VH-VL binders against p39960r1967to2165. Designs and how they scored, part 13

Target 1, 199 residues: p39960r1967to2165
Amino acid sequence: VPLEDVCERENTLIPTIVVKLLEEIELRGLDEVGLYRIPGSIGSINALKNAFDEEGATDNSFTLEDDRWFEVNAIAGCFKMYLRELPDSLFSHAMVNDFTDLAIKYKAHAMVNEEYKRMMNELLQKLPTCYYQTLKRIVFHLNKVHQHVVNNKMDASNLAIVFSMSFINQEDLANSMGSRLGAVQTILQDFIKNPNDYF

## First folded at step 24 (VH-VL)

Design FF4
Fold by ESMFold2, last read:
Structure FF4 (fold): chain C 199 residues (1-199), chain A 121 residues (1-121), chain B 105 residues (1-105)
Amino acid sequence: as target 1 above (199 residues)
Amino acid sequence: EVQLVQSGAEVKKPGATVKISCKVSGYSFTSYWIHWVQQAPGKGLEWMGWIDPSDSYTYYNQKFKDKATITADKSTDTAYMELSSLRSEDTAVYFCARFPYSDFWNYFDYWGQGTLVTVSS
Amino acid sequence: DIQMTQSPSSVSASVGDRVTITCRASQDIRNYLAWYQQKPGKAPKLLIYDASNLQSGVPSRFSGSGSGTDFTLTISSLQPEDFATYYCQQYDTYTFGGGTKVEIK
């Protein structure tokens, strides 16, 4: 389901499933070793996703405080599965080249950091509202995960790597050299380390 | 051009160790996990584990946890797999391989050419 | 761990034939499955990812279908260069099917 359609249906700025999954990870999962890098079982993740689709759509009080959802990596996996199965990436088809071209130019030393941040903020303002608000929620979440790196072993660089495909679709994988994938990782690492510079 | 180039074939006696190299080029070594896959003669493929070269974090198939040690050297863009206490059933071709991006639900888009390790008395 | 049951173990077919290879997962793996071709003495080559997406440079006679537990690789018109062993691979714990050897009659 497109992100806009979910937010429109729910009358929300951020999909409810995203908010609930991230809140639960922030409550009890920030110290999990290898968070977002070590998988939960796909069976547990499927069960949780199905519960959201069936119970979460009809009961707005649906919670993750249930013995079925004990494993943090299943909750984290469910969140990543949700992002993976979105029909459009978080930078959107329409704007992903604008984001990545800017980062490539910055990496090539063709602009100073202050100009890069200004232009990146301009691009962020062009995103549809639900994309922007969902991205903001995710970035501040990943910043919290990064703050717990001593225990979880997932710094901003590690997180940027494992979340990069949430921001660029499979069509750019045909490039095989990975220049746009590397650009996404650079953008996301900076967002995670310095979220207040952008959001 | 993405390339994974492995070290040459090895012949070893039981009880020995072997260290196989996988040198990468054409992409940022630390941005992609490196995997190792075993193929015994006339048999199928079996995943052994991966390493994240950025911080040397490793994740192993439980079957190989006490057999294989995976490492990475960022200064030479080279991953290694050491096999210890070799037995005849360790005779196989060993491949290094790469995901198209570093995340856990994934597939292998580039492979090394394979390294034959033969263990015989 | 997720077991992958691949069938048949081998098939002998003529040039131009339609060849179908199946994989069954022991639990629901959504579309998290890839297909590979391996020729003797060579590394596997990716054909299909995410169950049905054709890898760049792979001939259109190859197609994949399925979701959940049952998956199919189809070669619509077998060519002499398609002599190889084919493997499925699930993404969760990275187990491969047992392989299907395709031999040209």
Scores: ipSAE 0.664, ipTM 0.857, lowest interface PAE 1.7, mean pLDDT 89
Fold by ESMFold2, look of step 24:
Parts: structure tokens; sequence; C-alpha cells
Structure FF4 (fold): chain C 199 residues (1-199), chain A 121 residues (1-121), chain B 105 residues (1-105)
């Protein structure tokens, strides 16, 4: 399901599944060693994803306070599965090249950091509202994960690596022969370290 | 172009240690995990573990956790796998391999050529 | 552990034949499955990812299908260079199927 369609259906700016999963991880998962790098069981993740798709759609009181959902890595995995299965990436197919071209130019030393940040902010403002708000929520979440690196061993660089495919789809990756993946990682690492510069 | 080049074949006696290298080129070493896969003679493929070269974080198949030690050297763009206390059952070809991007639900798009380790008396 | 049951273990076929290889997972793995080709003395080569997506540079005679627990690799018209062993691999714990050796008659 397209991200905009979910937000329109729910009358929200951020998909409800994203908010609930991230809140639970922030509540009890920030110190989990290898968070987002170590998988939960796919059976538990499938069950949670299906519960959101069925129970969450028909029951406003649906909650993660249930013995079925005790595994932090299953909750984190469900979030990553949700992102993986979106039909479009978080930079959108329409704009991913604009984001990555800017970062490639910056990595090649063709612009100063102040200009890069200004132009990146201009691109962010062009995203549809639900893309922007969902991205913002995720970036501030990952900043919190990064702040717990002493316990969880997941710094901004690690997080940028394991989330990069949520921001570029396979079609765009294949067309770039991998250079745009490195660009996405550069963008995400900066967002995670310095979220207030962009959001 | 992306390449993973492994060290040459090794012949070892039981009880010895071997360290296999996997040197990468054509991409940023620290941006991709490196995996190791065993193929015993006449057998299929068995995943052993991976390393994130950026911080040397490792994740092992439990079967190999006490046999294999995976490391990385960022200064030479090289991953290593050390096999300790070698037994005849450790005779196999060992491959290094890479995902197209670093995440847990994934597949191998590039492989090293393999390193035959033979353990015999 | 997710068990991957691959069949047949071998098949004898002629150039031009249609060859079908199946993999069954012990639980629902969505489309998280890849197919590889391996020739003797060589590393495996990726053919299909995400159950049905053809890897760049792989001939269009190869195709993959399936989701959930049942997956199929098809070679529509076998060529001499296709005699090899084929493996499926699930993404969750990276287990491989037992392999299918495709031999020339």
Amino acid sequence: as target 1 above (199 residues)
Amino acid sequence: EVQLVQSGAEVKKPGATVKISCKVSGYSFTSYWIHWVQQAPGKGLEWMGWIDPSDSYTYYNQKFKDKATITADKSTDTAYMELSSLRSEDTAVYFCARFPYSDFWNYFDYWGQGTLVTVSS
Amino acid sequence: DIQMTQSPSSVSASVGDRVTITCRASQDIRNYLAWYQQKPGKAPKLLIYDASNLQSGVPSRFSGSGSGTDFTLTISSLQPEDFATYYCQQYDTYTFGGGTKVEIK
C-alpha cells in the first residue's frame, strides 16, 4: 500500500503502525544489543505484521502490550519489514535522484557544507507531507537509538547502513550501479547525527 | 568492478589453525557486510556468519561460533576467517560473499572464488 | 530453523528441454528467497532474488515464481552452459536448499 494512501485512509500524517512500533522500541528497546542489525524470528514478525493489518485496522485499542510481542527484535523487524514492503521508498521514486545527486556532489567536494544543508532542506520541503513527517519521525527515532550506542552498539553509521534500502528502491539502486546507496548512507548518517539541522 | 579475492588453498594437519583472507575492491569496504559460507566435499552450502567491517561487529551461525573467528582490517580492505583446532570434518571450500546492501533479509550478489582447506594426517 | 526442501535432487535433460526445480520452506518466508547456479570448482552465481526478480546479466530463459512456502525456478529452454547445480536460499537464517544437479542426457 502506498504511504500516502495509508495516511489518507487513517487521516494521519504518519502511518499508525510506524508510530506504535517506534514508540514501543523507544520505551523498552533502545538498549538492545544489535538493534536493527540482529533479526527477530520471521514467524513472530509475520504474526505482528498480520495483527496490525487485521486487528489494528478494526480496533482502535490495539496495543503491543501482549505476550505475543515480547521480542524487541520482532518489533524492530516488523518496522523494517513494513518499510521494505512499501511500494515506494522514503525519498520517493520521483525525488530519490535529486537527494542522491546532491550528496554525490557534496562527497566530491563540489560544494561547501552550508550550501549542502541549505539545498538538502529545500529538497525535504518538496516531499509530500506524509513522506516528510514519516521521515522526520524515523530520523528522530534513529537519533535516540544512536544516543544509546554504548549499550546497543548501533551508532549513526551502523544505522545509516542498515536503513539505506528503505530510502532507495531496487530499481533506482540497479540503475546507479551502487553509487546512490553510498549517497543515501551519507545523507542518513548526517540526518541521524544532526536531526535539528534538517527537521 | 566489485571483486572479492581470497587467499590460496591450504593443507593442514589436525589441531592446526588456518586464516583465510578475502580482499575486496571496486566498492567501499566499510559500507557492506562480509559473509562466510562453507561447502564440504560433495555437500551443499552452509552459512557461517558475517562481519560489519565498519566496527568489526560479528554475527555467527551457532554451529560455527566456537570454530570460526571472523575479523576485518579497514586499512587493507580485507576480511579474515580463522578456523581453529582443525579436524578432518573441517575440510571444505570456504567462500566469502557480499549482500547487495547490508541488512538481515538478504541474498549474496558477489562471491569470492573460494579457498580449499584440506585437513589430513 | 527454517527447513528448505529442494526437489528434485537431480534431473537428466537435453538441450532445449524445459526444466523446473522447486523449493519448499517449512514456514512462510514471504518472497525472501534467492536462486543460485554453481558449476564445479566455481563460486555460486546469483540468478533470481526476491523469488522472481532476474539478476542483471542473467539470461531471460531463467525465471522464478512463488511466495510464502512454495517456490519454483524454471529454465525455459536448457542450454549447454546451464548444466550445473542449483540452490535456493532463504533470507532469514540464510539456509540453502540441498541443491538440484542438472545433468546432460
Scores: ipSAE 0.684, ipTM 0.861, lowest interface PAE 1.6, mean pLDDT 89
Fold by ESMFold2 at other seeds, fold request of step 25:
Structure FF4 (fold): chain C 199 residues (1-199), chain A 121 residues (1-121), chain B 105 residues (1-105)
Amino acid sequence: as target 1 above (199 residues)
Amino acid sequence: EVQLVQSGAEVKKPGATVKISCKVSGYSFTSYWIHWVQQAPGKGLEWMGWIDPSDSYTYYNQKFKDKATITADKSTDTAYMELSSLRSEDTAVYFCARFPYSDFWNYFDYWGQGTLVTVSS
Amino acid sequence: DIQMTQSPSSVSASVGDRVTITCRASQDIRNYLAWYQQKPGKAPKLLIYDASNLQSGVPSRFSGSGSGTDFTLTISSLQPEDFATYYCQQYDTYTFGGGTKVEIK
């Protein structure tokens, strides 16, 4: 299901599944070693995803505080599975080249940091509202994960690497020979380290 | 453009140690995990573990946790796998391989040529 | 570990034949499955990713289907270069099927 369709159907700015998964990780998962880099069991992740699709749709009080969902990496995995199965990436197919071209230019020293940040903010404002708000929620979440790096071993660089495919489609990856993947990692690392500069 | 080039074949005695190298080129070494895969003679493929070269974090198949040590050297864009306490059943071809991006639900788009390790008395 | 049961273990076939290879996962793995071809003395070569997506440069006679627990690789018209061993691989714990050797009849 497209992100905009989910938010429209729920009358929300951010998909409910995203908010609930991130809140639970922020509550009890920020110190998990290898968070977002080590998978939970796919069986537990499937069960949680199915519970959201079935129970979450019919019970607004659905909670992750449940013995079924004890595994932090299953909750984190469910979030990454949700992002992986979105039909469009978080920069959208329409805008991914705009974002990545800007970062490539900055990495090549063709632009000063102040201009890069200004132009990146202009691009962010062009995203549909649900994309922007969902991205903002994710970036501030990953900033919290980064702040716990002493315990979880996941700094902004590590997080940028493991989340980069949420921002570029497989088709775009194949066409770019990995140059756009590196650009996305640069963007994400900066977002995670300095979220208030952008959001 | 992307290449993974492994060190040559090794012949070792039981109890010895071997260190296999996997030198990468054509991409940013620290942006991609490197995996190791065993193929015993006449057998199928078995995943051994991966390393994130950006911080040297490793993740192992439990079967190989006490056998293999995976490392990376960012200065030479080279990953290594050391096999200790070699036994005859460790005789195999060992491949390094890469995911198309660094995340856990994934497949191998590039492979090294393989390194035969023979363990015999 | 997720068990991958691949069948058949071998197939004798002629050039032009349609060959079908199956993998069954011990639990639901969505479309998180790849197919590889391996020739003697060579590294595996990726054919199909995400169960059904053809890797760039792979001939269109190869196709993949399936989701959940049951997956199929099909070679629609076998060519001389297709005599090899084929493996499936699941993405969660990276286990491979036992392989299917496609031989000249």
Scores: ipSAE 0.710, ipTM 0.876, lowest interface PAE 1.5, mean pLDDT 90
Fold by ESMFold2 at other seeds, last read:
Order: sequence, then structure tokens, then C-alpha cells
Structure FF4 (fold): chain C 199 residues (1-199), chain A 121 residues (1-121), chain B 105 residues (1-105)
Amino acid sequence: as target 1 above (199 residues)
Amino acid sequence: EVQLVQSGAEVKKPGATVKISCKVSGYSFTSYWIHWVQQAPGKGLEWMGWIDPSDSYTYYNQKFKDKATITADKSTDTAYMELSSLRSEDTAVYFCARFPYSDFWNYFDYWGQGTLVTVSS
Amino acid sequence: DIQMTQSPSSVSASVGDRVTITCRASQDIRNYLAWYQQKPGKAPKLLIYDASNLQSGVPSRFSGSGSGTDFTLTISSLQPEDFATYYCQQYDTYTFGGGTKVEIK
């Protein structure tokens, strides 16, 4: 289901599934070693995803306070599965080249930091509202994960690496021979370390 | 272009140690996990583990966690796999391989040429 | 752990034949499956990812289908260069199927 269709159906700015999964990770998962880098059981992840698809679609009182969902890495995996299965990436297909071209120029020293931040903010403001608000929620979440790096071993660089495919399509990856993936990682690392500069 | 170039074939005695190298070129070494895959003679493929070269974090197939040690040297863009206490059943071709991006639900888009390790008395 | 049952273990077929290879997962793996071709003395080569997506540069006679537990690789018209062993691989714990050797007569 497209992100914008979910937000319209729920009358929300951020999909409810995203909010509930991230809140649970923030409550009890921030110190999990290898969070977002170690997979949870795909059986548990499938069960949780199916519960959201069936129970969450008809009952917004759906909660993660259930012994079935004890595994933090299954909750984290469910969130990553949700992002992986969105029909469009979080930078959108329409804008992904604009984002990545900007980061490529910055990494090549063709642009000063102040200009980079200004232009990045301009691009962010062009995203549809639900994309922008969902991205903002995710970035502040990953900043919290980054703040717990002493225990979880996942700094902004690690997180940028494992979340990069939530922001580009497989087709764009194949066409770029990896340069756009590196650009996304650069963008995400900066967002995660400095979220208030952008959001 | 993306390349993974492995060290040459090795012949070892039982009980010895071998260290296989996988030198990477054509992309940013620290942005992609490096995997190792075993193929015993006449057998199928078996995944052994991966390393994140950015911080040397490793994740192993439990079968190989006491046999293999995976490391990375980001100054030379080279990953290594060391096999200890070699036995005849460790005779195999060993491949390094790469995911198209670093995340756990994934597949291998580039492979090294393979390194034959022969363990014989 | 996720078991991958691949069938058949071998097939002998003529040029132009349609060849079908199947993999069954012991549990639901969604579309998280890839297919590889391996020729003797060579590394595996990716053919299909995400169950049905053709890798760039792979001939269109190769196709993949399936979701959940049952997956199929199809070669619509077998060519002499398709002599190889084929493997499926699931993405969660990276278990490979046992392989299918395709021999051209």
C-alpha cells in the first residue's frame, strides 16, 4: 500500500504501524546489541506483520504488549520489512536523483557545507507531507539509537549503511553501480547525527 | 568495475591454519558487507558468515563460528578468512561474495573467483 | 532454521526444451529468494532476485515465480550455454537449495 494512501485512510501524518513499532523499540530496544543489523526470526516478523495487517487495520487499539512480541529484533525486523515492502522509497522515485546528486557533489568537494544544508532543506520541503513527516520520525528515532551506541554498537555510520535501501529503489541501485548507495549513506549519516539541522 | 580477487590455492596438512584474502576494487570497501561461502568438492554452497568492514563487526553461521575467523583491513580494502585446525572435511573452494547493499535480507551480486583449499596428509 | 528443498537434483534436456526447477522453503519467506547459475570451475552467477526480478544482463528466457514457500525457475527455451548447476537461496539465514544439474543432450 502506498504511504500516502495509508496516511489518508488513517487520517494521520505518519502510518500507525511505524509509530507503534518505533515507540516499542524506543521503550525497550535501544540497548540491543546490533539493533537493525542482526535479523530477528522471520517467522516472528511474519506473524507481527500479519497481525498489523489483520488486527491493526480493523482495531487501532492493537498493542505490542503481548508475549508473542518479546523479541526486540523481530520488532525491528518488522519495521524494516514494512519499509522494504513500500511501493516507493522514502526519497521517492521522483526525487531520489535530486537527493543523491546533491550528496555526490558535496562528497566530491564541489559544494561547501552551508550550501549543501540549504539545498538539502529545500529538497526535503518538496517531499509530500506524509513522506516528510515519516522521514522526520525515522531520523529522530535513529538519532536515539545512535545516542545508545555504547551499548548497542550501532553508530550513525552503521545505521546509515543498514537503512540505505529504504531510500532508493533496486532499479536505481543497479543503474548507479553503487555510487548512489554511498550518497544515500552520506545523507543518512548526517541526518542521524544532526537531525535538528534538517528537521 | 566491481571486483573481488582472492588469494591462490592452498595445500595444507591436517591441524594447520590457512588465511584466504579477498581484495576488493570498484566500490567503497566500508559501505558493503563481505561474505564467505564454502563449496566442498561435488557439493552445494554453504554460507559461512559476513563482516561489516566499517567496524569489523562479524556475523557467523553457527556451524562455522569455531572454525572460521573473518577480518577486514580497510587500509588495503581486503577481507580475510582464517580457517583453523584444518581437517580433511575442510577441503573446499571458498568464495568471498558481496550483497548489492548491506542489510540482512539479501542475495549475492558479485563473487570472488574462489580459492581451493586442500587438506591432505 | 529454514530448509530449502530443491527439485529435481538433475535433469537431462534438449536444446529448445522448457526446463522447470523448483524450490520449497520450510516456512514462509515471502519473496526473499534468489536463483543462481554455476558453471564448472566458476563462481555462481545471479539470475533472479526477489523471486521474480531478472538481473541485468541475464537473458529473458530465464524467469522466476512464486511467493511464500514455493518457487520456480523456468528456462523457456534451453540453450547450449545453459549447461550448469542451478541453486536457490533464501535471504534470512542464507541457506541454499541442494542444486539442480542441467545436462544438455
Scores: ipSAE 0.676, ipTM 0.863, lowest interface PAE 1.6, mean pLDDT 90

Design FF4
Fold by ESMFold2 at other seeds, last read:
Structure FF4 (fold): chain C 199 residues (1-199), chain A 121 residues (1-121), chain B 105 residues (1-105)
Amino acid sequence: as target 1 above (199 residues)
Amino acid sequence: EVQLVQSGAEVKKPGATVKISCKVSGYSFTSYWIHWVQQAPGKGLEWMGWIDPSDSYTYYNQKFKDKATITADKSTDTAYMELSSLRSEDTAVYFCARFPYSDFWNYFDYWGQGTLVTVSS
Amino acid sequence: DIQMTQSPSSVSASVGDRVTITCRASQDIRNYLAWYQQKPGKAPKLLIYDASNLQSGVPSRFSGSGSGTDFTLTISSLQPEDFATYYCQQYDTYTFGGGTKVEIK
């Protein structure tokens, strides 16, 4: 289901599943070695996602405080599975080229950092509210993961790499010969290192 | 144009070590994980492990963790796999390959041409 | 570990025939499966990703279907260049099926 439909049905700005998964990782998972780079088992991740669909839909008391969900990497994997299975990427189909064209120009030294940040902020303000708020929540989460790099071995560049396909569709990747993937990685690394510059 | 070019065939004695190279071009080396895949004669394909060239973090198939050592050199855009304590059973073609993006739950869009390692007394 | 059972191990067919190859996963892998073609002495070539999406440049006579545990690769009308070995691959632990050799009858 699209992000907008989920947020409308829940009367929320961010999908409830995203908030619950990220909160649990922030509670007990920030020091997990290889967080977001090493998977949990797909069987455990399927079970968790199905529990959200069944128990979470009918029981407001549903929490991740359950012995079934002891694996941090299964919680992290469930979050990445959710993003992978969204029908549209987090920059949206309508805007992904705007974001990536800007970063390509910046990487080519066609603008200074201050101009890049100003124009990036203008693009972010054009996102639909649920996309913006979900992106903001994710970026601040990944900044926290980055701050724990001594233990988890996941700095901003590692995180930007493993999350880049949440922001570009396979069709856009094929049409760009990979330059848009590198652009997304540049954008994400800067967001993760400097979230207050953008959010 | 994305290319993965591997070093040439090797003939080794049991107990020796071999180091296979995989030089990439046409994309940013540090933005993509590099994988290694074994294909023994008349057998199928078996994944061995990957490396993230940005920080040299490695992840191995447990079967190969004591056999293979995967490394990367950012200055030459080259990944390496070293096989130690070679046995006749290690005779195979070894491929390097990449994902279309660096994340788990993925497939291989580009492959090296393969390197035949023959272990014979 | 997720085991991939691929069948048949070989098939003998003529140009123009429809060929169907099946992979079964030992557990639910959603649509996280790819199909490859490999000719002797060559590296594998990606045909289909995410169970049903055709890779760019691959002819439309190739199609993939399935989700969960049961997956199918279909070649609707064999061409001479399609005689090769075909592999499925699951995305979680990267296990390949045993392969299906498609030969000229």
Scores: ipSAE 0.671, ipTM 0.860, lowest interface PAE 1.6, mean pLDDT 90
Fold by ESMFold2 at other seeds, fold request of step 25:
Structure FF4 (fold): chain C 199 residues (1-199), chain A 121 residues (1-121), chain B 105 residues (1-105)
Amino acid sequence: as target 1 above (199 residues)
Amino acid sequence: EVQLVQSGAEVKKPGATVKISCKVSGYSFTSYWIHWVQQAPGKGLEWMGWIDPSDSYTYYNQKFKDKATITADKSTDTAYMELSSLRSEDTAVYFCARFPYSDFWNYFDYWGQGTLVTVSS
Amino acid sequence: DIQMTQSPSSVSASVGDRVTITCRASQDIRNYLAWYQQKPGKAPKLLIYDASNLQSGVPSRFSGSGSGTDFTLTISSLQPEDFATYYCQQYDTYTFGGGTKVEIK
């Protein structure tokens, strides 16, 4: 299901599943070693995803405060599974190349950091509202994860690497498109380290 | 062109150590995890572990946790796997391989040519 | 760990035959499965990813299907270069099926 359709269906700015999963990770998972890099049990992740699809659709009071969901890496995995199964990039299908072209130019020293930040902010303002708000929620979440790096071993660079697939179009995820994957990693690393520069 | 080029075949005695190299080219070494896969003679493929070259974080198949040590050298774009206390059962072809992107839930889009390690008395 | 049960262990077939290979996962792995071809002395070669997506450069006579626990690789009309061993691989713990050797009849 497209991100915009979920937000419209729910009358929300951010998909409810994203908010609930990130809130729970922020509550009890920020110190988990290898968070987002070590998978949870796919059986537990499937069960959680199915519970959201059934219980979450019929009861807005659905909560992750439940003995079924004790494993932090299953909650984190459910979030990543949700992102993986979205049909489009979190930069939106239409704008992925605008974001990555800017970062490629910056990496090649073809612009200074202040110009890069200004132009990146201009691109962010062009995103549809649910993409912008979902991205903002994720970036601030990952900043919190980054702040816990002493315990969880996941700094901004590690996080940028393991989330980069969610920010590229599927047709661009090929060996010849490696520069775009690296560009996404540069963008995400900067967002995660410096979220207030962009959001 | 993406390439993973492994070191040549090795013949070792029981109890020895071997270190296999996997030099990559055609992509950013630190942006992709490197995996190692064992194929014993006449047998199938068995995943051994991976390394994130950006910070050298490793994750092992429990079966190989005390046998294999995976490392990476960012300055030469080379991953290594060291096998210690070699036994005849360690005779196999060892492949390095990569994912198309660095995340769990993945498959191997490029493989090294394989390195035969023979452990014989 | 997720066990992958691959069948048959070998197939004796002629050029032009339709060959079907199956893998069964010990639990639901969604579409998180790939198929590989391996010729003697060579590294595995990716054929199919995400259960049904054909890798670039792979002939269209190869197709994959299935989701959940049951997966199938089909070679619609076997060619001489298709005599090889085929493996499935699940994405969660990276276990491979035991392999299916496709041999000349």
Scores: ipSAE 0.679, ipTM 0.863, lowest interface PAE 1.7, mean pLDDT 89
Fold by ESMFold2 at other seeds, last read:
Structure FF4 (fold): chain C 199 residues (1-199), chain A 121 residues (1-121), chain B 105 residues (1-105)
Amino acid sequence: as target 1 above (199 residues)
Amino acid sequence: EVQLVQSGAEVKKPGATVKISCKVSGYSFTSYWIHWVQQAPGKGLEWMGWIDPSDSYTYYNQKFKDKATITADKSTDTAYMELSSLRSEDTAVYFCARFPYSDFWNYFDYWGQGTLVTVSS
Amino acid sequence: DIQMTQSPSSVSASVGDRVTITCRASQDIRNYLAWYQQKPGKAPKLLIYDASNLQSGVPSRFSGSGSGTDFTLTISSLQPEDFATYYCQQYDTYTFGGGTKVEIK
């Protein structure tokens, strides 16, 4: 389901499933070793998703504070499964090349940092509201994960690597050079380290 | 031109150690996890573990955690797998491989050519 | 740990035949499955990812279908270069199916 359709249907700026999953990880998962890099079992993740879809659809009080959901990596996995199954990049299909072209120029030293940040902010302001707000929520969440690196072993660069696929068009993945993927990793690392510079 | 080039075949005695190399080129070594896969003679494929070369974090198949040690050297863009206390049942071809991007639900888009390790008395 | 049951173990077929290979997962793995071709003495080669997506450079006679627990690789018209062993692989714990050897009849 497209991100914009979910937000319209729910009358929200960020998909409810995203908010609930990230809040639970922030409550009790930030110190999990290898968070977002170590998988939960797909069986546990499917069970959580099914319960969320069935119980959450008929009971607005549905909560992740339940003994069934004690496994932090299943909650984190459910979030990554949600992102993987979105039909579109979180930079949007239309704009992903604008973001990555800017980062490629910056990495090639064709642009100073102040100009890069200014132009990145201009691109962010062009995103549809639900894309911007969802991205902002994710970036501030990953900043909190990064702040717990002593315990969880997931700094901004590790997080940028394991989330990069959610920000690239599938057709660009066939490029054997991987320059778009590396550009996304550069963007995400900077967002995660310096979220207040952008959001 | 993504390439994964492995070290040559090895013949070892029981109890010995072997270290197989996998040198990559054509992409950023630290941006992709590297995996190792065993194929015993006439048998199927069995995943052994992966390494994130950016910080050397490793994740192993439980079956191989006491047999294999996976490492990476960023200065040479080379991953390694060391097999210890070799036994006859460790005779196999060992492949390195990578994902198209570093995340855990994934498939292998590029493979090394394989390294035959033969353990015999 | 997810068990992958691949069948048949071997297929004897002629050029031009339609060949169908199946994999069954012990749990729901959504579309998180890939198919590989392996020729003797060579590394596996990716054919299909995400159950049904054809890898770049792979001939269109190869197709994949299925989701959940049951998956199928189909070769619509077997060519001489297609005689090989085929493996499925699930993405969660990276277990491979036992393989299907496609042989000349």
Scores: ipSAE 0.667, ipTM 0.860, lowest interface PAE 1.6, mean pLDDT 89
Fold by ESMFold2, fold request of step 25:
Structure FF4 (fold): chain C 199 residues (1-199), chain A 121 residues (1-121), chain B 105 residues (1-105)
Amino acid sequence: as target 1 above (199 residues)
Amino acid sequence: EVQLVQSGAEVKKPGATVKISCKVSGYSFTSYWIHWVQQAPGKGLEWMGWIDPSDSYTYYNQKFKDKATITADKSTDTAYMELSSLRSEDTAVYFCARFPYSDFWNYFDYWGQGTLVTVSS
Amino acid sequence: DIQMTQSPSSVSASVGDRVTITCRASQDIRNYLAWYQQKPGKAPKLLIYDASNLQSGVPSRFSGSGSGTDFTLTISSLQPEDFATYYCQQYDTYTFGGGTKVEIK
């Protein structure tokens, strides 16, 4: 289901499943070694996804504070699976080239940092509201994960690498050289290190 | 243009060690995980582990965690796998391979040519 | 760990034949499956990713289908260069199927 359709149906700015998964990881998962880089079992992830589908994301009584969801990496995996299965990536197919071209220019020293931030903010404001708000929630979450790097071993660079597919779809990634993949990683690393500059 | 070039075949006695290299070219070494896959003679393929060359973080198949040590050298764009305490059942072709992007639900888009390690007494 | 059961273990076929190879996963792996071709003395070559997506440069006679636990690779009209061993691979723990050797006759 498109992100916009979920937010419209729920009357929310961020999908409820995203909020619940990120809140639980922030509550008890930030110190998990290899968070987002070490997989949870796909069986546990499927079970969690089914529980959301059956018990409803908006049910006040449904919580992830349950013995079934003990495995932090299954919660993290469910979040990444949700992003992977969205019809469009978080930068959107329509805008991913605009984002990545800007990062390529900045990396090549073709613009100063302040101009890069200004242009990046302009691009972010062109995203549909639910994409922008969901992206903001994710970036601040990953900043918290980054702050726990001493224990979890996941700094902004590591997180940018393992989340890059959430921001560029596979058709746009068809280039085996990975030039756009590296650009996405550069953008994400900067967002994670400096979230207040963009959000 | 993307290439993974492995070191040549090795013949070893039981108890020895071997270190296989995988030199990459045509892409940014630190942006992609490097994997190792074993194929014993007449057998199927078995994944051994990966390394993130950006920080040398490794993740192993539990079967191989006491047998294999995976490392990376960013200065030469080369990954390595060392096999210790070799036994005859370690006789296999060993491949390095790459995911199209670095994340755990994935497949291998480029492979090295393979390195035959033969262990016999 | 996720077991992959690949069948048949071998297929004897002629040029022009339709060949079907199956993999069954021990649990639901969604569409997280790839297919590879391997010729003797060579590395595996990616054919299909995400169960049904054809890799660039792979002939259109190859197709993949399935999701969940049951997956199929089809070669619609076998060519001389297609005599090889084929493997499926699931993405969670990277277990490969046992392989299917497609041979002449």
Scores: ipSAE 0.688, ipTM 0.864, lowest interface PAE 1.6, mean pLDDT 89

